# VHH binders against Bifunctional adenosine 5'-phosphosulfate phosphorylase/adenylylsulfatase HINT4 (HINT4), part 1

All scores and structures are predictions.

Target 1, 146 residues: Bifunctional adenosine 5'-phosphosulfate phosphorylase/adenylylsulfatase HINT4 (HINT4), of Arabidopsis thaliana (Mouse-ear cress) (q84vv6)
Amino acid sequence: MAGVNQACIFCEIVRNPTTTRLLHTDEKVIAFQDIKPAAQRHYLVIPKEHIPTVNDLQRRDEDYSLVRHMLSVGQQLLQKDAPQSIHRFGFHQPPFNSVDHLHLHCFALPYVPRWKAIKYKSLGPLGGFIEAETLLEKIRPLLSKV
Structure headers, positions and changes below count from the first letter of each chain, unless a header shows other numbers; antibody chains aren't numbered by Kabat.
F, E and O are the ipSAE of ESMFold2-Fast, ESMFold2 and OpenDDE, as the mean of both directions, binder to target and target to binder. V2 is 0.75 times the mean of E and O plus 0.25 times the DockQ between their complexes.
[cut] stands for letters that were removed.
The coordinates of atoms that the task and the answers printed are left out; those that the model quotes come from them. Centres of patches stay.

## First folded at step 2 (VHH; from S04 with S103D)

Design S04a
Fold by OpenDDE, look of step 2:
Structure S04a (fold): chain B 146 residues (1-146), chain A 124 residues (1-124)
Amino acid sequence: as target 1 above (146 residues)
Amino acid sequence: DVQLVESGGGLVQPGGSLRLSCAASGLTFSSYTVGWFRQAPGKEREFIGAISRSGGSTYYAVSEKGRFTISRDNSKNTLYLQMNSLRPEDTAVYYCAADEGYDYGTWETDYDYWGQGTLVTVSS
């Protein structure tokens, strides 16, 4: 079920899409530009459902499908807007969340300024930034529905 | 006008505790990541920690983790810094700051609004 947090700024964007220029919208997700872009292109893809963090995702078809869809949307947007750039997709892992609403970072590199790359470093088992594909592997359903 | 006003600073003995507050006005508090910085005499301002908009996530400088706890009450537009086991080297002016960005902020440049600071002196 699509939960909504009234105090969540991203839920607010979902509820009032005219307040933000949306790059994409469908039944499950919306996408918009980060208000402080850290790269040539810096888009966020978020689910309309309030999911606080990547840690709230489960190894189930629904969550896997959602993240896959988020990634697909991000890829399509960057392919369209910055096809000549290197693209990177990932999530911050707790506790390095400022908005507790799941959001995929979509980057057309390079980072601008360069030092901002520090914010998106993967720290391995210590957390940090997790690549979207890595997350998908983590939440891949264990059993297939027959 | 956006205002961040720190309070709770003062003189405390080593090993003591202190709780700072930051009262925000002129902005939608819950729409901002907020955090604490401090600047000791003759030193650069340094990041202490920050808390996500909903309060669900807190991140700290490595040096301060464990002794300091950040919390917020969005209904009161207030940010808190609980400091325990205070040391003389914790003596500094403590600042609260607000970041309108969607990413986590650990650098001064991430934050858009700042308080005037409150002095904390840890001394015998």
Scores: ipSAE 0.859, ipTM 0.916, lowest interface PAE 0.5, mean pLDDT 95
Fold by ESMFold2, look of step 4:
Structure S04a (fold): chain B 146 residues (1-146), chain A 124 residues (1-124)
Amino acid sequence: as target 1 above (146 residues)
Amino acid sequence: DVQLVESGGGLVQPGGSLRLSCAASGLTFSSYTVGWFRQAPGKEREFIGAISRSGGSTYYAVSEKGRFTISRDNSKNTLYLQMNSLRPEDTAVYYCAADEGYDYGTWETDYDYWGQGTLVTVSS
């Protein structure tokens, strides 16, 4: 835990926000621009808590609320900054995430250059990029009667 | 300037082992996803595998047969490829590559920086 958090570049951004221009910060999440944007606008929304990947999320109120909040933040930022563009929100799934800290990709389309679209292609059950709304359905809490 | 320099290539007999290194300079190595590619004579460059910035996740191409291990040492700015049970079909120039973006969608494309390669020859 302590070794992976100290080595995580996104945890460092959370810990030392003055080194990165933040687009948003609150109790649970921060948002900033991707260092190598793939669209005219390409933001990342990350939890302050170190959660490695979407595979570490479960059907729990806390996890569902967190992802819903991340999506809401991304939507608000792009609605403010690029209201005329088509927006897209999603996550890379392992092994395709390059940073082992949960991060929501928020795009104001089109991709720039357009070929970068392939990096964010959903492969359905085979993995790849998962739309934020699809992830929300996958982790929506289920109440057991027993 | 960013530089990636592969080393450790050479002539090896079938069944042998070889460890390749890729020394990185001119960049903050721990901020990069890094990977290995190879190109045999007359063939297209093919992806071998990649390793996340922290080293916590690795991905190997589907064609990989479990003979290769990728690792990195961020304190030495070095990426490694351990190759075991080498075969003549592994003869190629081996390249390391680095990607600085957080937006990587697949491990196989869109690398920003490339080394010049090190030749591995597997022959009797």
Scores: ipSAE 0.071, ipTM 0.470, lowest interface PAE 6.1, mean pLDDT 84

## First folded at step 4 (VHH; from K06 with T33A T109S)

Design M3
Fold by ESMFold2, look of step 5:
Structure M3 (fold): chain B 146 residues (1-146), chain A 124 residues (1-124)
Amino acid sequence: as target 1 above (146 residues)
Amino acid sequence: DVQLVESGGGLVQPGGSLRLSCAASGLTFSSYAVGWFRQAPGKEREFIGAISRSGGRTYYAVSEKGRFTISRDNSKNTLYLQMNSLRPEDTAVYYCAADEGYDWGTWESDYDYWGQGTLVTVSS
């Protein structure tokens, strides 16, 4: 089982941020630079709670609100730091996530080098990288109707 | 000094099995995703697969035919490749590599540290 206090590198950053300069911190999320940026700017926004992958998110207000907040944080950071760039936000889906802790990729384009783009390609129904807005629609809570 | 040292290569008959090891030193092994590549004579270096920092996830190249298994033991700073049902086409130098990044490294340029390689020869 994957839980809090496992040997997760992102959980360690949450618990002991003195080794990583945080770009943002609040009660629910933190943000920091990717250690091997794939674009002009490449930030990660992660929940403090250990959620392994996008597949562990459900159509619940809590999960939807969390992802919306992660996206809002990423948008604010890139608008401040790279307002002139095209921005892109998304998640790897299993099996393409190499870290089992939910993390939003926040890019200020272009990719560096440009061919890195292929790592973040959306494959539609076949999976791959999922845009944050697409994930939000996928987990949007259902309306109750007669 | 960072060192990755492969071992376990050798001559094996078709249909046989080998287990390759990669011993890591000079780095915090658990902070890296690690993977295996191979290079047959006259061919480009080919990605085989990688394993996450914790060992909880593995990713194999599309060409993987289910004959190879990657595992790691972080307490021993060691990466493994179990190869079964070996064929002459598996003859190659096998390399282990370590990737500091948070994404799957599937390209040579994604990996920061490399071993010297161990030769696997499959022939009758």
Scores: ipSAE 0.456, ipTM 0.715, lowest interface PAE 2.1, mean pLDDT 87
Fold by OpenDDE, look of step 4:
Parts: sequence; structure tokens; C-alpha cells
Structure M3 (fold): chain B 146 residues (1-146), chain A 124 residues (1-124)
Amino acid sequence: as target 1 above (146 residues)
Amino acid sequence: DVQLVESGGGLVQPGGSLRLSCAASGLTFSSYAVGWFRQAPGKEREFIGAISRSGGRTYYAVSEKGRFTISRDNSKNTLYLQMNSLRPEDTAVYYCAADEGYDWGTWESDYDYWGQGTLVTVSS
């Protein structure tokens, strides 16, 4: 696989998928439950390619499509598993990401315990947690590909 | 049987430097994010900083950034805290902690394992 980092725990999951219960896998992404769920449902969707952070994404079709796909997978999973819950999707922005492998947080709210919400608070221009749709707007290609 | 054992604490004069170590055993050290906390007399335990599994990323409390440096050696199962320009208000018991989680842990409850602590006293 392209972009593998031997020192990355998420790359390890990609390389050894049997070590983690996967909720989804396809050519581009995998999804699994967060090891310390912070909500009724807390799933992570990650690309198989090692992309360290949201800051490494560019305004290009490939990156936009990838994030859109990640979001789609997360939405489908939560729609299936928690259709009556409020869903939230987003990313940590550096320096608040512990694992340097792009990962979409997928939440079926409420947070459990409720104070966990602090960890996923958007700080506006200061960073913090960025909503998936906001990120998609940031990395949207300037020109449409015909 | 997980153990985190801090060492390197002691008495140091203001302006001095000290390097703390935390030796980990009974766990796969490289699978954990690890960090440092401290607790001064009569105060709550406070977060100092943490380091990612590979050591490639660090995060510090705003108050400590610049003076304190966290590093790790996974081959030695050891976490380090380099403290420079020490002040009397840095006097505290310093704790090493390990976090299995994938998110940064700045709260005590984020960490799964703790050391016994090592005392650092900054005094003239």
C-alpha cells in the first residue's frame, strides 16, 4: 500500500486488519470503533494511505474525494447503527491529534460522559475540532474537473 | 502487571535544570501515548505535556512550553522530561502516565496507568 508508515498505529491496523474489528473496509478506507468511545457510538474512519493530518490535505480532486468518501462511510455506519441519534463528524486539527494519521470521528450523540464534548470543541480560527463539511469546503477544488 | 517508575527528582536551585525519567514495564510501551503531570503541595494535579506513540508529536500545557521538553525512547521503554529554567513554583511531585487512547489526553482520566511520582524541589 502506498504511503505506509511503519511507526503509525493506524497503519498497523491497516496492515493487520484482523487485530481490530473493522466496521467497514474498501479500497480506500477502513472504519472501526474508537478504543475509548466518547459517545453512544464513536467510530473512526481512516484512509489506508498514510496522511498525517488535515493540514496535509490539498485543494485537489483526490483529497476532496477521499474525505467525502470517509464522511459517506461514517454516515452510512451511524445511520445503520444509530439512526435515531444526532450525528456529528469531524477531525482533530494539530496539535490536538495524538495519532498522526488522518481519522474522521463519527459520533452518535450524546457524548458519554457529557464532559467529553470539550475534547471535540471547535475553536474557530484557533483550530480545535473541525466539522467534516467545513473541511470539505476548505479543500474543495477551485475548478471543477470535466 | 504494568509499572511506571519515575526517577531523577531531587533538590535543585532556581534557574537550574533537571531531567526526569520514567521506566515502563508490563506493557507494549510503543502502543501508548505517554505524558507528564505534576502536583504541587495543596494544589490539584496538572497536565504538563504528552508525546505521541512514535515520539513524532508532542503537546504541552501553555504554561510549560519552552522550558520543558518531553521525549521518549521506545527501545528502552523510557519517557523523559527535560526541565530547564526551574522556578520555585515548579516544586511538585511529577508523575508519568500512559494513555491507550487515540486522542490527546490532557485530563487525568484520559490516562490508564500512573507512576508513583518523583519529588522535585526548587529552592535556593
Scores: ipSAE 0.787, ipTM 0.881, lowest interface PAE 0.6, mean pLDDT 94

## First folded at step 5 (VHH; from M3 with T106L)

Design N5
Fold by OpenDDE, look of step 5:
Structure N5 (fold): chain B 146 residues (1-146), chain A 124 residues (1-124)
Amino acid sequence: as target 1 above (146 residues)
Amino acid sequence: DVQLVESGGGLVQPGGSLRLSCAASGLTFSSYAVGWFRQAPGKEREFIGAISRSGGRTYYAVSEKGRFTISRDNSKNTLYLQMNSLRPEDTAVYYCAADEGYDWGLWESDYDYWGQGTLVTVSS
């Protein structure tokens, strides 16, 4: 696996997938339930490659495709497990990420307890929680590969 | 058994500085986000700040930003709190805490393990 960090807890999950119940795995990403779910469904989708934060993503095809794939996986999981719920997808922006490995939060709302919504407050250009679609627009490639 | 042991507390004059340490044992320290709280007499325990697992990210309560700095040394299983420009109102028992969760901790309920606390008294 490329880009592994031995000190990263999420890299550890990638390296030892039997220690965590995986909801999904493919060549690029894995998905699992958050250890302290903040909603009736709370899944995380992470790349197998160690990417610390959303700020490390670039406006290139590879990063755009990766995040789009992460979102697709999350959408599929929540559609399967909680189709009647409102779904929310997004990322913590530094410094409010306690795990320094890119991870998509996938929520089937409502938050439980409701006050946990504070952790996922979007602050627009000031930071906070960024919606997955907003991030995709931010990292959309500027040039098409010829 | 998991243990968090705070040290470095004591009496300090206003305007002084103090560095607290929290030694962790019985857990894989680098797998936990850790933070500092304090509780003054007759008041509720309040959040000071926290640091990510790798140490690359820190966040603080608004009231403490600029005076307090949190750091960690995972090779030593130790969390630090550097306090500068101390004031009498900073007098409290200071607690370190560990959070095994993947989200940033804002409340006491986010943290799974706690130290016994160390007393800091700021007085002339």
Scores: ipSAE 0.813, ipTM 0.902, lowest interface PAE 0.6, mean pLDDT 94
Fold by ESMFold2, look of step 5:
Structure N5 (fold): chain B 146 residues (1-146), chain A 124 residues (1-124)
Amino acid sequence: as target 1 above (146 residues)
Amino acid sequence: DVQLVESGGGLVQPGGSLRLSCAASGLTFSSYAVGWFRQAPGKEREFIGAISRSGGRTYYAVSEKGRFTISRDNSKNTLYLQMNSLRPEDTAVYYCAADEGYDWGLWESDYDYWGQGTLVTVSS
């Protein structure tokens, strides 16, 4: 009990969500509004398990299915709440993530104010923001069972 | 009741070093990303860099990388800025600021709490 403690704000939300209204909860993930939305809708979907960054994901069925599930949850929430908007889904890659707990950004565009788009610019293989579907292809298992 | 108080500013010769501190009170310090800004006379406030809640990750403006180091000690509720190889152009009022958001704060409008500033003068 006297071991190392992890001060992760998202792990705290998972353990004690009473101050954060959850938009979704299931056995694997939770979803909630970003505390400082960058668009008319800006949701975060996070795993309950502490996974620090996209760099900790590998080409494994478990990791692939987790990210697919996170994306599915985000898509369903935005389809319900903002069906007329263009949606965007992605992750910050290190060093651009300021929270070391994997989190999917779910946007109903446009950004508000529009210049916040700069924070979520994709730099392709050089880093920055990675689209969720691009990440899925990157971690897609090479061989999978039907 | 939230206070951020910078200290450690002063006069330093070109090529010298200076360490700034920012003491925080009235908030749960470990719940905030914190950063440094500066404002030279007659110029707009400029982002220097920020450090994550745990202190494990930093983000710097490109122009300042390699000379400045941001660190924090959550047990002392204190943020630090180590500045090396100082130049006259580094003369400015330096501000610490705290951001509750989950993304890096890049602009002053991203930060919720601000210190009063500490003056750094680089001259002979």
Scores: ipSAE 0.586, ipTM 0.792, lowest interface PAE 1.6, mean pLDDT 88

## First folded at step 6 (VHH; from N5 with S54T)

Design Q3
Fold by ESMFold2, look of step 6:
Structure Q3 (fold): chain B 146 residues (1-146), chain A 124 residues (1-124)
Amino acid sequence: as target 1 above (146 residues)
Amino acid sequence: DVQLVESGGGLVQPGGSLRLSCAASGLTFSSYAVGWFRQAPGKEREFIGAISRTGGRTYYAVSEKGRFTISRDNSKNTLYLQMNSLRPEDTAVYYCAADEGYDWGLWESDYDYWGQGTLVTVSS
């Protein structure tokens, strides 16, 4: 239970999932449907541990493996539930996240309505939405200094 | 019975300031992100900005940054909008709204509960 935040709504879902149907649970993450889906399928994968944002991830094996696992879970869920749709995976970066608990957005496209795509645009160096694979490259551990 | 009630609107001269309040009842206020919208005469309602459940993050429409500040006091179930350097184009009915969603709500359809509005008039 290390790293939970009593004021965080996602930590509350982790602690007490009675009102939220979980699509997946394991030792490190849970997944559930976004309460206001922006696409035909819109799932969130979150760590059980409270990690506020992508900016709190470091180039360390544990952070890299966590994000890889989150992505793997999201991919498996959408492959099962929406195998014929185009899938997209990513994170809001501050200040575009309204909840300070790291969460992977998993979309089966298209967005519904299509103009919701604006919320999930990547702005490159200016921030916005970051693709999960791009984040993984950004936090990939570096070789040991010799 | 959920209610959101705005107050603090009125007539103000250009360059002046106003502080709007939005009192919430009938809901667990801290469970919602909350935001401000406005509707000028002859225009569609437009998003001003929003504040997270805890108040730790704010998000503003680009046109409003720097002059408007959103804050909240969860112990008083109240949302605030501080408006400075007001101009005639800020004349509008201002609305507060509450959103249970996990993304910033950018459009009217993203918000679940709405206030009745308070009129702000900026004129000489």
Scores: ipSAE 0.632, ipTM 0.818, lowest interface PAE 1.4, mean pLDDT 89
Fold by OpenDDE, look of step 6:
Structure Q3 (fold): chain B 146 residues (1-146), chain A 124 residues (1-124)
Amino acid sequence: as target 1 above (146 residues)
Amino acid sequence: DVQLVESGGGLVQPGGSLRLSCAASGLTFSSYAVGWFRQAPGKEREFIGAISRTGGRTYYAVSEKGRFTISRDNSKNTLYLQMNSLRPEDTAVYYCAADEGYDWGLWESDYDYWGQGTLVTVSS
C-alpha cells in the first residue's frame, strides 16, 4: 500500500479491513458506515492511500480521478440503500477534520437529530464543509494530457 | 475501566494563568479525540475546545479563542488546557472528555467518556 501512516486510525482500517464492516472495497478506496451516524445513512469513503486533507489535493488527473471515484462509490451506495432520500456529499476542511485522512461524507438526509446539520455547514470561501462537486471543480486539471 | 482525571484547578486572581491536566487510563488515548468543557454555577455545561487524535487539529469556542490553548501528549496519555488572562466569569468546574467518533465533537453528546472535573475559581 502506497502512503501509509501508522498513527492514522483510517490507515489502520485499511490495513485491517476485518475490524470494520466494509460497504465497498476496490483498488483505490474503501467505504464504511460512520460509527456515529449523523443521518438516516452516513457513510464514509476513504482512499487506501493516506492523504491527510482536502488541502493536500492538487490540480492533477490523479487527484481529480480519485475524488470523482470516491463520489461515485458514495452515490452508488446511497442510491442502493436510500434511493428515496436526498443525498449530500462533502468533506470537512481543516481544522474540522478530526481524522487526518481524506474522507468523503455521504449522507442520506435528514440529519438525525436535525441539529447535527451545524457540523456540516458550508461557509464557501471561508471554509467549513465543502461539497464534493465544489472540491472537484477546485482540483480540476488545468490541462488535458495528450 | 476508562478513567479521565483532571487536575490543576484552584484559586487564581483575575489576569492570572492556570494549566489544567487530564490523565487518561483504561483506553487507547491516541484513538480518541479529546476536549474540554466547563460548567459554571447555575449554568449549562459549555464546550471550550477540542484536539484531534494526533494533535494536529484544534478548534475552540469563539468566546475562548486567544486565551485558551489545548494540547496533548499521547506518550503520557495526557490532555492539557492552558488558560491565560483569566476572568471571574471563567469560574467553573472544568471537565475533560474523550470522543471515539470520526467527526469533530461540538456537544456533550459527542463525547463518550468524562472526568470528574476540577474547580477553577477566579477571584480577587
Scores: ipSAE 0.825, ipTM 0.909, lowest interface PAE 0.6, mean pLDDT 94

## First folded at step 7 (VHH)

Design R1 (from R0 with A33V)
Fold by ESMFold2, look of step 7:
Structure R1 (fold): chain B 146 residues (1-146), chain A 124 residues (1-124)
Amino acid sequence: as target 1 above (146 residues)
Amino acid sequence: DVQLVESGGGLVQPGGSLRLSCAASGFTFSSYVMGWFRQAPGKEREFIGAISRTGGRTYYAVSEKGRFTISRDNSKNTLYLQMNSLRPEDTAVYYCAADEGYDWGLWPSDYDYWGQGTLVTVSS
């Protein structure tokens, strides 16, 4: 169906960036402020390519490099904008994501109001919010050359 | 103008079922996460659950395990709540609400637009 990408609101932001003030743009990702911030600062970094969820990432060089780049962008933005805050970076795992377009949450803490922290609780093997570094370890490519 | 109109409320016996509808107009329905809330007399408005923009994902309050099902039909700008195994404590005014946010809205303050509510009474 030709409307799959047009049904995705983040794909629409990628196609029409003039409707959203972008904090970063490059060949592979964009970043912008969450429309309803849950913390002192709350940015989203998303790939331009439509990747639905963390479950669609594999132990491949391109997936690992993409997530590492998303994290680097988020880290640079928060270091510039909120260098004295504690930073946190992660992803919702299904079904806790409400948007099916991979997006890295970048927080400068504290949460505002504080009880919003519950939305971003890690449940370990049961799911929930996964820290970006934990995801990177899970998708780190296996050695395939001998 | 933006409008959300719930319908389908009424009197139902314990153990029965009821299907609520929420008709939306005045905004791009498919651009919003939709949620259901309820408010019993003397209580705070309680989150029931929410459904993603495409309808492909739902999120339910822990207390609503398996009795309620949220669905949407974006071609008809309509949100639904199917309620089964109804109990007297389900008696409340039920509200639909719309949220443009990128996270699940768990609290009333997360939602941008609200319906007027439809009364559901579960009684013998």
Scores: ipSAE 0.717, ipTM 0.846, lowest interface PAE 1.0, mean pLDDT 90
Fold by OpenDDE, look of step 8:
Structure R1 (fold): chain B 146 residues (1-146), chain A 124 residues (1-124)
Amino acid sequence: as target 1 above (146 residues)
Amino acid sequence: DVQLVESGGGLVQPGGSLRLSCAASGFTFSSYVMGWFRQAPGKEREFIGAISRTGGRTYYAVSEKGRFTISRDNSKNTLYLQMNSLRPEDTAVYYCAADEGYDWGLWPSDYDYWGQGTLVTVSS
């Protein structure tokens, strides 16, 4: 697989998918349950390619399409598994991510326990948790390149 | 058996430095985020900071003010805490802990394994 980091735990999951129960897999992404769920449902969607953080994404069609696809997969999974819950999708921004492999958090709320919400707060100009739709707007390709 | 063993604690004067070590065994060290906590007498255990699996990223509590540095050596299954410019209020039992999760562990309940702790006393 292109863009593999041997030291990355998420790349390891990609390389050895039998070690983790996958909720989804396709050519570009995989999805699985967070090992310590912070909500009624807590799934992670990751690209198979090693992209360290949201800061490594560029305003180009490839990155925009990838993130849109990640979001779509997350939405489909939560719609299937928790259709009556409120859904939230987003990313940790450095330095608030402990794993340097791009991963979309997909939540079926409420947080469990409630105080887990603190980990996923947006800190405004200080960074923190960025909503998936906000990230998509940020990395939207420029019109001149469309 | 999982073991985390802290060492390096002791008596130090204000303004002094200490380097704590945490030796891990009985689990895959490199698969865990590692953290440091401390607990002063009569107070709750508080988060100091954590380090990612590869050591490439760290996260600290705001209260540390840049005085503390966390590092790890996965080849030695060892976690470190460098403490500089120590103050009397830093007096506490210091604990290392391991977290299998994919987010930063900010609270004690996030961590799966704990050491016995090592006492650090800062006094003139």
Scores: ipSAE 0.888, ipTM 0.934, lowest interface PAE 0.5, mean pLDDT 94

Design R3 (from R0 with R57K Y59W)
Fold by ESMFold2, look of step 8:
Structure R3 (fold): chain B 146 residues (1-146), chain A 124 residues (1-124)
Amino acid sequence: as target 1 above (146 residues)
Amino acid sequence: DVQLVESGGGLVQPGGSLRLSCAASGFTFSSYAMGWFRQAPGKEREFIGAISRTGGKTWYAVSEKGRFTISRDNSKNTLYLQMNSLRPEDTAVYYCAADEGYDWGLWPSDYDYWGQGTLVTVSS
């Protein structure tokens, strides 16, 4: 099976951790500061595995567990670094994501400048930015009956 | 030195087509999302659209959808803007720009590098 030329900037960060200062690393995810932060703190948590968007997540234990872990990492980092700020966690949904590698935005508010909030607006049924807890409910595994 | 150089501007009749090119040098082109903007005399720079690092995703201003197509060729370090069905209101200086950020750049302040512009005049 031939590989595809991967031009994913986030996969490159995963492969070469010396190019970006990591805030966290473990077997499944890494976290780092967004290169153009939109808030006092703006971290990204990404899986090491290339998963393009939230639309590629299924109601499977592995996907649910991964997103829950990403959220836990983001929460721990912001609780340590900005415990007095209001925190916000979420994902862009296509076509609003510029990079096709799943990434959790972790904000310590307010946005800087405050008009940046427009980029991260949730549009409800029309899509836009989805809160991490909302995504978790959407992908929560279904029960089966025997 | 980072350079972005637009070309392909000129005079075109209403209803005509024009293809702009933006040649990039002095940085890793494939590491940047790219955008096109325009500025009519006396007006602010106006967002036309943007394209992802790989060229696989594009985002257009609502007013420009359907007439303009953004593409890129990373092997040639070149960004393109195909403009069709041109109208006198499209007369402006057209700029390409590069954005290192991981979100779509929607405003001029989101972009790190800019070309000097190429003039497009739509007139009979």
Scores: ipSAE 0.655, ipTM 0.829, lowest interface PAE 1.4, mean pLDDT 90
Fold by OpenDDE, look of step 8:
Structure R3 (fold): chain B 146 residues (1-146), chain A 124 residues (1-124)
Amino acid sequence: as target 1 above (146 residues)
Amino acid sequence: DVQLVESGGGLVQPGGSLRLSCAASGFTFSSYAMGWFRQAPGKEREFIGAISRTGGKTWYAVSEKGRFTISRDNSKNTLYLQMNSLRPEDTAVYYCAADEGYDWGLWPSDYDYWGQGTLVTVSS
């Protein structure tokens, strides 16, 4: 477990996992229910390592693999718990994230209440919410490094 | 018992400045994002802005027009609202609120604890 921030509430959850009901834990990530769920299911997947935002990710194998793994974990959890729902996966882009520890939002729709959708809108060139698959494309390692 | 106590309100002339404080107790202050709201007579309570747990990030309503600044001192369990270039339309009861959530709290329903409010009157 590399990189921690003592002031980060998500790092605290990683350090003290008994304080939060974990849905998943492995060497790289943990998953738990959002404390204020915005949908039928609303889970967060976070890396154990403190990575502040999506902007801190680089086009390298390690970061690509991490985000891919986060997405995989989220998909598995929602497939298990809400297989008949529409699933959505994504990240807030700065400055739209309040917690500076990378966290994947995993939604089993619909939003509850419906107006919560406003918080997770993509704002085009202005940023906002980025789909997990879009982020993966953005941070895909360059072929030239081979 | 959870308490949020606002102070610093009062009468001020247009163009003046005020600094509001919110003293928190009864909960782990640094574990909550904090926000400021205001409510004028006959109007809905409206969002002014919020500040992250560490104070490193802020989010403001567009209507604040850069006149308001939110800060916090976690060592003192205190939230602040600096208001500059005040206008008569800023007259309202101002509330501090605490949000346990992990997203920005943009609406009153996002917040868990509320202060009693402090009155700010802007008048010539």
Scores: ipSAE 0.888, ipTM 0.934, lowest interface PAE 0.5, mean pLDDT 94

